VHH binders against Mitochondrial protein C2orf69 (C2orf69). Designs and how they scored, part 1

Every score and structure here is a prediction.

Target 1, 361 residues: Mitochondrial protein C2orf69 (C2orf69), of Homo sapiens (Human) (q8n8r5)
Amino acid sequence: SSCSQARTMNPGGSGGARCSLSAEVRRRQCLQLSTVPGADPQRSNELLLLAAAGEGLERQDLPGDPAKEEPQPPPQHHVLYFPGDVQNYHEIMTRHPENYQWENWSLENVATILAHRFPNSYIWVIKCSRMHLHKFSCYDNFVKSNMFGAPEHNTDFGAFKHLYMLLVNAFNLSQNSLSKKSLNVWNKDSIASNCRSSPSHTTNGCQGEKVRTCEKSDESAMSFYPPSLNDASFTLIGFSKGCVVLNQLLFELKEAKKDKNIDAFIKSIRTMYWLDGGHSGGSNTWVTYPEVLKEFAQTGIIVHTHVTPYQVRDPMRSWIGKEHKKFVQILGDLGMQVTSQIHFTKEAPSIENHFRVHEVF
Positions, changes and structure headers below are counted from each chain's first letter, unless a header gives other numbers; antibody chains aren't numbered by Kabat.
ipSAE, averaged over its two directions, is called F for ESMFold2-Fast, E for ESMFold2 and O for OpenDDE. V2 adds 0.75 times the mean of E and O to 0.25 times the DockQ between the complexes of E and O.
[cut] stands for letters that were removed.
The coordinates of atoms that the task and the answers printed are left out; those that the model quotes come from them. Centres of patches stay.

## First folded at step 4 (VHH)

Design p01 (from a13 with F103Y T104F; framework vhh_8emy_2)
Fold by ESMFold2-Fast, scan of step 4:
Structure p01 (fold): chain B 361 residues (1-361), chain A 122 residues (1-122)
Amino acid sequence: as target 1 above (361 residues)
Amino acid sequence: QVQLQESGGGLVQPGSSLRLSCAASGFTFSKYDMHWVRQAPGKGPEWVSSISESGSYTNYATSVKGRFSISRDNPSKTLYLQMNSLRPEDSAVYYCAKDRYSYFTMSEFDYRGQGTQVTVSS
């Protein structure tokens, strides 16, 4: 934390990591994946990826080498983030007559905050499939919801299967986008035919829209290591309405672990963060069913809750604070590693402080 | 206290048009998303349409999409529902509702007005 200076020369790699580059200097490869299918190909989500910066990738893939298969990547940590209401891409928020005031909390800006919080991890923002009035996030692929995205939880919706296949497909798309062979093939008509039935002159444009680089010139200088499920570990983060996804995953644990691939995925999750979780809906804002939480406690996942007065001390939504306390109490009683913190207790409750939980968790 | 006053209902023939109004008071109208909800005889409440604070975004139930148009006039604190090509199935009491943060369940819109009756009958 005391060093912001550039890397010192380290012959042979015996101990050259004296100082980390500031996050402002250390850029990441950024990709937007506009259509990533889940287990059901009719259910897709948009994902934003900030890849972990790797060193020497270009040096390992030397020009003139025959086409080579990449060796198995080293263990990787992935952070999966589910946004709340109002949050969208920066360009969409700045053009929205009501949401422009919250543009600092755009998907790109929050991904950047998470990259600072988790410096050596891949950051994945999983955008909801629908937004009511371009404000209310609706996770229709992850949980049964009403028009405004208020959840109705059940044990068999398929959220874990959707998430697992979404990750498999997103990882494959990211790997393909980074190979020189795949980039060259994107310019051929046969690959472009995987896009909508457009005239051939627009088919390559359609494919380009599915995967975009967020910052071209800065990111071109960065080495990038493609995502891999081999030895991968995960942190899951929900913010506000995004917490409905985490909640649904808890409801499905008992049934989901019967699938070998999903059971392995569950065992690779290290930590789950609930950031100022809450929604209108009068109930089920936090999971309080003992049978569900007992299954969760068996996973060994570490739990963190970070809340603000905006959610837990709102007299118009008094159930949120009560359910949060019950969630924490039951998990603690079951012997789970649970940390709970309330932020901004000396300030008036506000939407600004609701978002500012991202700065302090 | 929040007050919502609906008007404009009546008895009409199938294929007719009606314009409903909702006069709002007791809150900063321009800061809230507004909604129309209806309740048909012998049925539970059904969401019809929503409009954002600025009026820039609207949503409609599938059953009314293309026939109904929601709008608002923030200076006069009034919400409107233009109903075209009315069908017998549209017969209901129509209620105005406010909500900025709440997710739509009928149990949670305590700020509903008294309603206005729409009857579509040949």
Scores: ipSAE 0.291, ipTM 0.676, lowest interface PAE 3.2, mean pLDDT 78

Design p02 (from a13 with T104F; framework vhh_8emy_2)
Fold by ESMFold2-Fast, scan of step 4:
Structure p02 (fold): chain B 361 residues (1-361), chain A 122 residues (1-122)
Amino acid sequence: as target 1 above (361 residues)
Amino acid sequence: QVQLQESGGGLVQPGSSLRLSCAASGFTFSKYDMHWVRQAPGKGPEWVSSISESGSYTNYATSVKGRFSISRDNPSKTLYLQMNSLRPEDSAVYYCAKDRYSFFTMSEFDYRGQGTQVTVSS
C-alpha cells in the first residue's frame, strides 16, 4: 500500500502527501479487552482488536452459501502481534520521560500500520503482562523470564495452551459487543482511561465490562462480523522482544501437538514474521537448536525474517546476528519456505530504523 | 550531572580475580538498572552484565557466565563486578552504564563512565 510508503517518504514534515487508504482503516471497529484469561484464569493479557470490515471478509472459495440457515461469519484471517520493549498505548508512552520520543510506535499506531498491510484481516495486539521500569516488555504468561523479560526457554511452559485459550476467550468476549455497534478505528482517550467515560451499571462501579469500544463511528453503516475460530487462519508477528513469544512457541511444538485442540490451532497458522528480533542475555535470542527446528519444519508454516543493523550488526550484542544467520540457514536446509531480508544497510544503526522495520516488511 | 566512576582494574595473571566498582552520582541510583560493558583492544564494545534496580535479577554475556558476578549496593550508590577465573580474552577497558531500554553500542547509552583498564597477561 501507498499509505505505508507515504509515512516512509514523508516522516511527518509539514503534513506532506497522505493516501486516502488511512481513512478506510480509521473506520474499522476497535475494541480493548482489558482482562482476557488464558488456560490459567489467574494469567491474563490485555488485547487490542482492530476488526476487519464485514464486506471485506466475504470469501469465494465455493459456489453459493456454505449451507447454513443462520448467518455464520465467513472464514477469517487473524494477525496476532506481540510488541517489543517501550511499546504501549499512545497515552502511556507520551507520559513516559523516555518513551515519548517513540510515540509513533504505540500499540494503536502499529495496529494501524498492520491494518494497512493486512487489509482484510483482524488485527490483534497482545500486550505483555508486565513492563520492567515501564520499558522492558515481559511476557511472563508466555515464557519463563528474568526481571528484564529475557527468556529462559523450555519445552513445556504452556505458551501454546495460553495463546489458544486467550483466543477462545477473546473471541467469545468480543462476539456480542461487535454485533451491535459500528466503531471507528481507535480512541486514545478511551484506551488510556477504561472507566472514565462510561460508568457501568451491569456491574457495580467501574468493574463493568471486560470489553471496551475504542471509538464510536457516527457515519459507518457497514456490517461487522465478530471474530470466529471456525475455519480461522493465523499470521503471527513478533517485534523485537515480542519475538521471545514466537521462539517459545517453537520450543513447545512437540509437546503442544499432543493436545488435539492445540494441534488443530498449529495447523491453522500460515505465516510467522520475526521483525528485528534480539535481546540482551548473551544467547538464545534466535532459535538454533536443530531438534526444535526440525519440529517447526514439519508444520508447513511460511517464515519471514526482517532484521536491521541495529540488532544484527551491534558489536555489543554480537550473538544476535550469528544466531539469526544460523536460524535462517537451518530452516532453509530443512526445506522450509523462508524469506530473510536485512533493511537499512546503508544507514547508521539506530533505534528509529529498528522501529521502521514495521514500514518495510 | 550524571557521573559514573569506575575503579578496581589492574594487571593480573590468568586465573586471578578482580572486583570492579562503579560510584554513581547525579541520579536516583536505586531506580535504574545498571550495566557493565567492556571494549577490548582493537575490538568494538561488548555488553558484559546487567542488574535490575533491586538487585534481584541479573544477566550475563555467554563468555562470562559462571565466572563473573554483578551486584549493587543502593545505599552507597555503588555497582560491582566480581571477576573470577580471568582469561587473556577478558582484557579490556570496563565501563559501567546507566539504564537504557535495550542494549546498544556505547554511543547509545544515556551515560557511561571513563572506564577502568583490566589486563590479563601471563
Scores: ipSAE 0.037, ipTM 0.439, lowest interface PAE 5.5, mean pLDDT 78

Design p03 (from a13 with F103Y T104L; framework vhh_8emy_2)
Fold by ESMFold2-Fast, scan of step 4:
Structure p03 (fold): chain B 361 residues (1-361), chain A 122 residues (1-122)
Amino acid sequence: as target 1 above (361 residues)
Amino acid sequence: QVQLQESGGGLVQPGSSLRLSCAASGFTFSKYDMHWVRQAPGKGPEWVSSISESGSYTNYATSVKGRFSISRDNPSKTLYLQMNSLRPEDSAVYYCAKDRYSYLTMSEFDYRGQGTQVTVSS
């Protein structure tokens, strides 16, 4: 969420440091899906969901009688977010001796920022399947990668099929948990004894639990609809290393659209955001192959890039800025709706400003 | 400028142990993740193990997990690899490596030493 700490200096204020949050963020149900399979059951990802709570749902009075009929959700918009390096759950980041300084950019905090940016949308954080040294995000289910998650792109890895099946399975797994009958789940105690503990304190070792509530809080009385793929539309967002997923999807467009289900999914994507994408792979940090970008331009997807000097003006990684410029130029030349913005140009390049792109896009 | 000097290799029997060391100079050792990579004759480099800047986190290749242990001593600028239960397939030249760039940009290794030969014979 948009949050700043400042002395208000208002006559009614205390004058002390305080956090000011966005008034537009609506209350939301939060679910953690610990093991969601893709098309290959051996390839799973963990997902975090902040369910949409539209104004009509928030204000609707349900008379307390459970209906036997399932509610028919209105058309839904879903935001899919792929995090970058070091990003993890807040409790994991605070325990990491190097990552604790970036804890404001935890999965929960970023999901909250996205909820403010997209107030009527379901927010999905799609966590990478592997983290090298608990800091380097590796999207092994979406793209061929080295041990640090640097990609080796190809046209047929299966990223679209994996993403589509993740969504099918995540939506199915979340339906019962988000029904009116499962609203009491907010008050359930965690299952303490069914987890096989590994020697590592940072692993989620629960063998039998696929879906859980994020909060250990009092019951929420708010009404909301479960996720539905029917008439759904999508925004895809990659941040930093997470942009390798968006890039791989572009490489696969020509082959992926041959599958009717994937073609329909591609047509449901409205917007894609690249937030300060970058890695040190020496090439393909941004997609610059004209044949790939020509396929992309045919989709009608709206493109936004938001970059900072940390990625595009690093003399040790000079290809990143050059590739970004070429990506934007080629798409513009092809008539695609594309916007690009560079942020924090008057400040020294920093990892802090790399993350702060979340506040200004 | 950047210099990495490996030592501790040798010829051993299967089941034996060796401790490899890597002395680093020319950069701020405590600010870089460090790695061990090996290369057997006629094969490309194979990543073996990594350790974070602070030493708090480690990763291992599946082939060595449970047998090898990576550690570091930041004050002495030294990286270690304790190798137990050595097998003939562990025979290789072992190189210590640092990333070319800072964290969050990792993609390449710098090998600055001649490596240390490990030979495990039947």
Scores: ipSAE 0.393, ipTM 0.740, lowest interface PAE 2.7, mean pLDDT 80

Design p05 (from a13 with T104Y; framework vhh_8emy_2)
Fold by ESMFold2-Fast, scan of step 4:
Formats: sequence, C-alpha cells, structure tokens
Structure p05 (fold): chain B 361 residues (1-361), chain A 122 residues (1-122)
Amino acid sequence: as target 1 above (361 residues)
Amino acid sequence: QVQLQESGGGLVQPGSSLRLSCAASGFTFSKYDMHWVRQAPGKGPEWVSSISESGSYTNYATSVKGRFSISRDNPSKTLYLQMNSLRPEDSAVYYCAKDRYSFYTMSEFDYRGQGTQVTVSS
C-alpha cells in the first residue's frame, strides 16, 4: 500500500512521521461490507471498516505513549464518516478517467487518515447508495433527494433509524468476519460481507441475552440491538456532500428521540464534525432553523466545523458562508460547545484544498 | 469571460430529429461537466441530460431516455444534444450549462447560455 500522506506532506515539515503512522494504521483489520440492510431490508448501504487498533491479529505497537498508563480499557468508540462527491474505493477511482486525479481521497485513504486521528476507534465509512455521473454522492437512504442528490430535509425521513440499524447489522457482520480472517482493503477479491460462513440456522456464534439477535435474515432480528453496541460511543463526520446526512439527523432529533433505542444512540454521540460542508440548492446547506438547533443544543454533543474558501467564499454559492456563520452563531448563543476554523485562507480556493481539510481538522 | 452559445433549434414535425450544439469559450471546457436544460413557456426549468468532463459518463431525464443522446468534443469545445423521435412536449428553449466537481441543482447551474428554441408541431 502507498502512504497517502507522501504527496500532500508539507515540504518544510516532518511529514515522514505521519506517513509512518498511516502505514502502521494500514495493518489494521479491514472489511468491506457490500450490502448491509438498514431500517428497510430493501435499503442497503456499502460500508468500509477499519477495526480498532489492537483487535484480532493487529499489533499493539501502534504509536501510543508507553508512559501513559491505561488503568482500564477505553470504552468502545466508533467513528462514522460520510464521504463527499467523487470519493469511492481506490480501484474504482483509479479506473475513472476523471476521478483518478483525486485518488488520494479514496475511501481507504480517508479511513487511514481518520484511523490516525482516532487510533483506538472503529472507523466506518458509510458509502452513498447512488452516484450521479459516477461522481456526485446521493444519500437516498438518509435524506429525500432529487436525481442529483439535492436534499429536501424533513423531520421524519427515518435517517436516524436507518443509521442505527446499519451500525447494528454491520457490527454483527463484522464480528463474525473478523473472527475468521484478517482482510486487506487493497485486495478487492477478499471482500465477503457476511457475518456467517455457516448456514443461517446456526446460533453457535451468538452471545449474550437473546431475543433472536443471532437468527439470520429474520426481520425481527433487525429490530433487536446486539449488547456489544449498548456501551459504545460515537463520533459522526460528514465531508462536503456527506454533511447532508448530518443535517438530516439534526432535523430528526425531536421525533427520533421518541424511540427509546434511538434516544440511547443519540445520547451515545460525543462529537460531530462538519468538514467543508455545503452544496448548491440556495438554502439548507447548513442548518439555520432555531427550533431544530435548540433540540440539538440539548444533546450535549460537541460540534466542530472546518471550512475552506472553496465552500464559504465562493461568490456563485454565497449562501454557504452565510449559513455556516448563522449555524455557528446560533449554537454558540445556545451555549453549545462549538469550535469553527477556516483553513487555507492564504491560498487560492481549490478542490485540492477542499479535500485537504482532512489533513488539518 | 465565460460564454456559451447554443444553436441548432428550429420548427420540426413530431417524430423528427434535431441536433443542438453549444460552443463554449472563456473557460477550460475539458475540466467541466456539461448539461442541457430546457424551459417550456409557463413552466420551470427541467434538467434534460448531463455529461462528465471526459465524456465517459452520461445521464438522462426519464422523459428523454432512449430518444436523446448527449456528447461532447473537447478539442472543439462543443457540447451536443442529438434529439430523436421528437414529441410536442419536447417544445422548449434549450440551454447549455456548465458545472464541475460539486453538488448542483437545476436552478443554480453556472453560466447558462442564451438558449435555442425547439418547437415540435405541424
């Protein structure tokens, strides 16, 4: 595998250390899950997983401070990432006559960057279900969208339920797969998305108090949560077009919390990152409705926004910068823990710097 | 200065064919996805077709799929729309529009041209 940092390292800096850490992260167990059902069995997403450091056959010699004593294992933490436009698996991007120039921002390379930033966490990349022109991400399972993937937000689409069910199903599938073999994401032929190699009627691998959570393909099993995720904590990250998913989740908070299981999931979210969010549409590219943001403020979630001139200073999309400013201002006024940063202000706005937000957040 | 100049429209009978052209200047044509958008009198704009910057990928509105074909010639900086089996409901002003690697919507396509009128009637 090549070091994704090699081409984007600062020439004056110590980029070699980060490249080495990225190489170490690539030794983590990796799974590609091709068709994971969500809230509706007919609505599936493809997910890429980098398992937490120290799991399975992974070496525990990843950079961690040996002088830093860990008196107890950290709680299970999951990072969920929603990619933006043009992002796809490395092999797909390299074969694409237009997207190969952005191959450093493939799902695998971004997962590696995230694993470096969150070294003791499961990294989940949640791929969109459709791409317009094989370039523009369309999150049809998470938000009502037109043909181009332009979102039409509402309060009851079911994005939270879909996300939680995807995680439950993906985690169950990943646990059985990881127990049998270690997969390298760079080998496309080694991607088998099934938590069982044995017939679906076996329950020998299931554990804990059961209400048919180990019965395969049973619709009722999708409504029951595996005990393993009950104590997990979550960070949600959207990049560019992927931010439409985070936005939709905010619109749903008031209704979603009425479901006991979804309320528990919401309470397990620690931090949400908006990475250079914004799109055409003229409105709702950032959430600016005070009633929606008041619900959000009650969650205690920590908010980070990282933007670049590509999105917030584009004269042709002037609403993006205005909406971002309003989003941050309202949340701050409501007393939320919000951090906002504008990157690459001394460089010309560019798609490259749009992507490079991954290197500095 | 970005300029898009559409041509090739006209009055034709149902079942006829027309080929529209869009001559582009003032930007690097080969680096932008291109689109055809139409607007009939009294109606909002309707997206018709898109083509990627290399020409390798195309998409079509369901109303025209199988009848229309979008193509481009990057050396000549020209976008084309071949329209076959034309119907009265295809009557509209057809506009050329540009975009690049970003999310877009119909109403916000950058640098739409002046348009070319297509009328399908006897």
Scores: ipSAE 0.318, ipTM 0.669, lowest interface PAE 3.0, mean pLDDT 78

Design p06 (from a13 with T105Y; framework vhh_8emy_2)
Fold by ESMFold2-Fast, scan of step 4:
Structure p06 (fold): chain B 361 residues (1-361), chain A 122 residues (1-122)
Amino acid sequence: as target 1 above (361 residues)
Amino acid sequence: QVQLQESGGGLVQPGSSLRLSCAASGFTFSKYDMHWVRQAPGKGPEWVSSISESGSYTNYATSVKGRFSISRDNPSKTLYLQMNSLRPEDSAVYYCAKDRYSFTYMSEFDYRGQGTQVTVSS
């Protein structure tokens, strides 16, 4: 964000102090969802939400007619962000003997940068389910991976279904958490703690039916909210290792479209950003299979790639730059809206500039 | 008593190089095949590379072939592993090992000490 950059460029300045206050206000609007299940309830992710709708919430508190006279908020847009290696909550990164140097790129700080970039959108940071050695992000719920998170792509892993159900469940939890005044309600027992049925009102077979109905109501709540999700629009962003999730989604497009709910979700995606995508798997860092990219081109999704010399000009990882070039070329040849930019070309390749792509895309 | 002391590990970026060393004592170094074995947390030991007693023959695991080079200096009783194009999946504790009886049995290796930690972060 401009605030992070201002603090870096002008240490101790008035601008830095104002940026810190703005970041604190946005941090207070953060909701941490510690266990959000996907389609498989045993496959969960932690999500961080930075809400865009502070003004909308304030207007809800105003009496009747004055609220109606104010301009309506625009339709809600959702930005989904998949972080890279070493990224974690600020408190975890600062306590790590090597990762503390990258604390400016914590999940909270990146969410703030994305909120500045997408001011009218809800920002969702989707944390990986496993971090190897507190460094390597492993998206085990989204893609088949080795112990260090290097992917092995296939066409039917279930990444789209997992993502769609994560969103359904995250939307429900974000709406319910404020009324229940507890962020850890989901972590305990979703069925028992969230059952709406009052035992005292039914003592016969009707109560047995209501207990059954509570579980069906939870399933029905997820089914009820999908129509609302069909009207929402989405931007997907991967950074570094997080790009493996975007890549896996591309491999699944042909098969995923067979599910009516997933097809509707795919049609609600407007833009996808690859931010300095790369890993040390030796191949398939970028998607270069024409059959996969032809399916992608049919979606009408707008594509942006933002890369740095750290990934695409590393002589020890020469496949990354070649694959990126091929990805962009094939999509362009297929008539897709694709924009590609390389940043920091006049500076020495560095991990700092790898992360700084967040400030310039 | 066989003693093996590894050194040269560290934290590096992907694509970097490291040179590991192993100082051997308590046996006639020049009469034994030597090996590098690595172990990541929660995994069993994985064989990496081997070198014959004279240095004339070398072998490598498929995952490191073309990137790693094993060598030895018999006069100084030192084994080396030159690691190029390091990947996050190379992150592990690296042990040097003397073949006790047969190369085909990992449990038959004589490797003692703490090893040297290699961490490759991306």
Scores: ipSAE 0.000, ipTM 0.180, lowest interface PAE 16.4, mean pLDDT 73

Design p08 (from a13 with M106G; framework vhh_8emy_2)
Fold by ESMFold2-Fast, scan of step 4:
Structure p08 (fold): chain B 361 residues (1-361), chain A 122 residues (1-122)
Amino acid sequence: as target 1 above (361 residues)
Amino acid sequence: QVQLQESGGGLVQPGSSLRLSCAASGFTFSKYDMHWVRQAPGKGPEWVSSISESGSYTNYATSVKGRFSISRDNPSKTLYLQMNSLRPEDSAVYYCAKDRYSFTTGSEFDYRGQGTQVTVSS
């Protein structure tokens, strides 16, 4: 079966034998969008896109007619990820005197993990608009927050409208960028390191890899479609503080569905993942209001929660575990499709295991 | 167990300067972000300034930006707030507060010391 797809010298297993070609070997195109406006042009977010692998065009027969009319893109699945505290671009984290220890959980590294988890989906990392002390993620465009990003939820903040318009604008910007293959392409496996140039030191051939650059020959054989909202489906993922965005979206469901475009968007959401959600605000870490959850249960969205002892068994934040149990219980009682898992229960609670939830969900 | 002791407050004239100190004990000071919070009579607490655990990053409330400077000395476990060009509206009890992620008190303003009174006379 899988061995018939691969070259092998040692059938059954080792010494350079490969039995499966279903594992992703192709690299994805990466785009950083530095200023994407929402519904309010003054409210913008940075987005990182890891485009779906280029096999989408293979189902469209284009073998010998370059003048043929461009086919409509196939239906697309998009994963929207809201990062937690500390998380930033790899270069920013490595230069931060306190965050460098968490560099494995940078936006690029998490996007790569999500790409392996969702191999046929577009991966979008939606960065918060403000970071307090370069540590605390503040989703000021999505939820009313204090200076540390702890939320104060309400039913009409405009999170759904912001998210929808952010996606419309991001899709348009990424379409323009992807049509220009030499712009904003990043591939970790094909990065060439460059010498640092300093105007004051005029050192031409400096020794020391400082700047990462993409080699221009990369992805010449790759085909792909630009992102499209037409018949798109969505998975939303929040991690840690990022879960405040998912929570705010739940509070807005009743009002948001009155807008036809937002209602269509809500109906295109298939699954929502809460990954070890938590903050130290003392309450409302998980949504426990029956009226809010009744609206949520009517959407047909599939719910997954993945938590660790770091959040739900912290005696100094005992409300988090209680609220999580209540969230799951109420949704289950309402007949919603909910899966809940607690990971790393036999290990001491740790920030490392908090992040490692990305590897096991 | 965890102790924060503020000092340096007093009665001053508008335009004067004061330096507040906060002596910390009972925890590993160098591993926590620290904050200054103030509360005037009849008002809720107002965040003033924050400093990261290493001292590399600082933030200030708009009302004090350019007039106040936060700093820390990790070896001596002491937090400072240098207050310049003081105004009557700066009159409040000033509290040293610990980072909330390592200390759970319900909010970032809940854990504080005894406070030090700053009064800027008319």
Scores: ipSAE 0.023, ipTM 0.467, lowest interface PAE 6.4, mean pLDDT 77

Design p09 (from a13 with S102G; framework vhh_8emy_2)
Fold by ESMFold2-Fast, scan of step 4:
Structure p09 (fold): chain B 361 residues (1-361), chain A 122 residues (1-122)
Amino acid sequence: as target 1 above (361 residues)
Amino acid sequence: QVQLQESGGGLVQPGSSLRLSCAASGFTFSKYDMHWVRQAPGKGPEWVSSISESGSYTNYATSVKGRFSISRDNPSKTLYLQMNSLRPEDSAVYYCAKDRYGFTTMSEFDYRGQGTQVTVSS
């Protein structure tokens, strides 16, 4: 938690230079939700939740001043994270003969980093619905994509409606697990499941809603605040390929506002982070259409872009850096609050530094 | 500079087999996922098959699954496509393509070679 107060971690340091990040995360309830439906029941995603910490029974039983009540937590803040290529659950990455070297950037490890970056916030990792070659993240529920997950943006795909309903359903599932003080960790539907994996992880008839808690220390006696949309505010984060989700949401803003529930959800978004976004394909890596960005500027959302030479200074993908500059320029010209940073400029472009943007944003 | 050179195409009868090769140079072949893409006359490009950098993972288009097999030899920097039970609809120019470590998505299949023509005709 001490490193969360200092937004900037030491990007190059490891040997004693980094803060300990374990204390707050060890107090969080962890839930894995295996098949959460969106508005279309056939569009489901897996979500990983690190719940915001609450007072446990043990802490309330501590000796001392019984009249000294802890301040109530602030209104609920939720961080929604969309992973990039290669990222998967730690267990899956360690079994992959090529991706094991990136295991520090597994969904669980990134959720841990985000929990320390955003203390007292609920951390949601929204896993893509398909991975090509167990490498290319494909957000088929959020954007029209080719076999490799490269986006074809349009104004009416339904990404906002999918995200909103995904959150409604995930919140309902997590409330049942968290409100009962984690005494009954497994629901009975999880035990009855008889699903087998396929290379693309998409099989019909073997999927149901599952909730399980991650193994924790004896601090599992804690109770946690259930997720609620009533007073919720949101930060959305895309990393690498995950940025295609954020991009698609921008294309949908004009049409999405027509739905009162989605309009309210849009108004609850405070900040959006693009972390080293980019892909092959020659175009639409960053949103550069003035009409789309004009709608975005009217939201009052705060924008942060964090990029590295890996994406924006690659001669083989020269459009990425040009599109990023245009995105920032247009939003700035429209009066939007935009911060842009390029990291690791003195180092050669590398996949390691692409991932290390998580440590410095 | 990145270079990909396909070979092994030809004119064959339905039901026959062909093995395509792609010789790679100008990059560290063993660090890249590799792909086969085809384009039939008057049609857009169609993804055929992919192989991971180590060769441990492969994927295939539904239209070729069970008939085609992708493989690679990293020491010789060569990608292969074994095509069995060829059909007239497999007639196309076949291109070898590379991606970058799995961290980029491809809509246009960057770094394609010149292609090798496969014609399946009765």
Scores: ipSAE 0.099, ipTM 0.558, lowest interface PAE 5.4, mean pLDDT 78

Design p10 (from a13 with S102P; framework vhh_8emy_2)
Fold by ESMFold2-Fast, scan of step 4:
Structure p10 (fold): chain B 361 residues (1-361), chain A 122 residues (1-122)
Amino acid sequence: as target 1 above (361 residues)
Amino acid sequence: QVQLQESGGGLVQPGSSLRLSCAASGFTFSKYDMHWVRQAPGKGPEWVSSISESGSYTNYATSVKGRFSISRDNPSKTLYLQMNSLRPEDSAVYYCAKDRYPFTTMSEFDYRGQGTQVTVSS
């Protein structure tokens, strides 16, 4: 019986009294990339990929004669997700004395939720490079941070260049793996159970391996393409502490667009989601500088904010709600397409509802 | 009321060891990450070390890594800092601190203690 897992397999509630799956099974190829370098080879991140697979890609007609010898992949949409505090691979969270209680929000489980929300997109989870006390996310490659991961934003840190090169390298690594190996396909239920980290010591003999596949392939059932930056479009999602990456990208827009490759990348971003952003520190948890937001408004990117009382109505962190309101107001005044929603307003503020924003955005 | 009481400081020679203690009261000690912070004369506070609520995970400032060890005893509500190979640069008032809020990443700690003076001199 799948009843105990119906919640994770069908985010948003199952509706029925029975525990069986009756819908078509969606399958995705899963890759774990353990050491993806950015522009600086000493600055790397781990990435989890759920590759798009489905009828939408298979039906895409290619014109005429151009691809006779080497067919090119169709245009792809990629979702880039930056996790919050506590979030890690399922195996790591279950072994942590406090993080075990948040196990449902592991990188694999959130990737599954995002795969359901964005069915025809490639899902990339970009893990932070360091965790203070194995629970506080530190995005040291994306924003200047203190030892606890508290951000200090500036206009020239290099977050856009890091992200762009990280994607170039991740796409190349995953392309090689997906093209040369017997490709794995994922049922949505299998991601959380079978994709595990800890490559350094013990099992899976992956000495020096940068890429791992999560399950055995059934390539005859599905058409799939390796990730490609050509004509790719992007959605960027930050959750909680992960929002500091989105914030830093905004600070860099004016300088970053001077690089032709990064300018092209910026123009390929369609939508950015802030999911319950905010942190301690008294200021600068949402971007409120008019000069920065004016540059952002010129991009044409669609903005969505989804917040909960846990962040925006905490009397001990009163700046968060004020800054969020100012962020939305300034962007709206600048004519940007922005929507904002506060969730769970009739429930007590809680860390559980902070995470549950993933179910309702 | 949250109370933190540091002890174990003193005057020692370079190369010596000291063990600092912090007795905690007024909150559920076992549910909070704990930290050691120091402040030398004429300088701002410097983070030294952190320990998770279970005691399973620790972190250290680069300047003390390999010389200092943080530990905790949840039943007795006590935090410890074992300091080995002490240097003149370690001379400071040492404070224990707890995070004000769960799952915060800022260095805004609750330093309700009086601190304990460590002086490393010949």
Scores: ipSAE 0.347, ipTM 0.709, lowest interface PAE 2.9, mean pLDDT 79

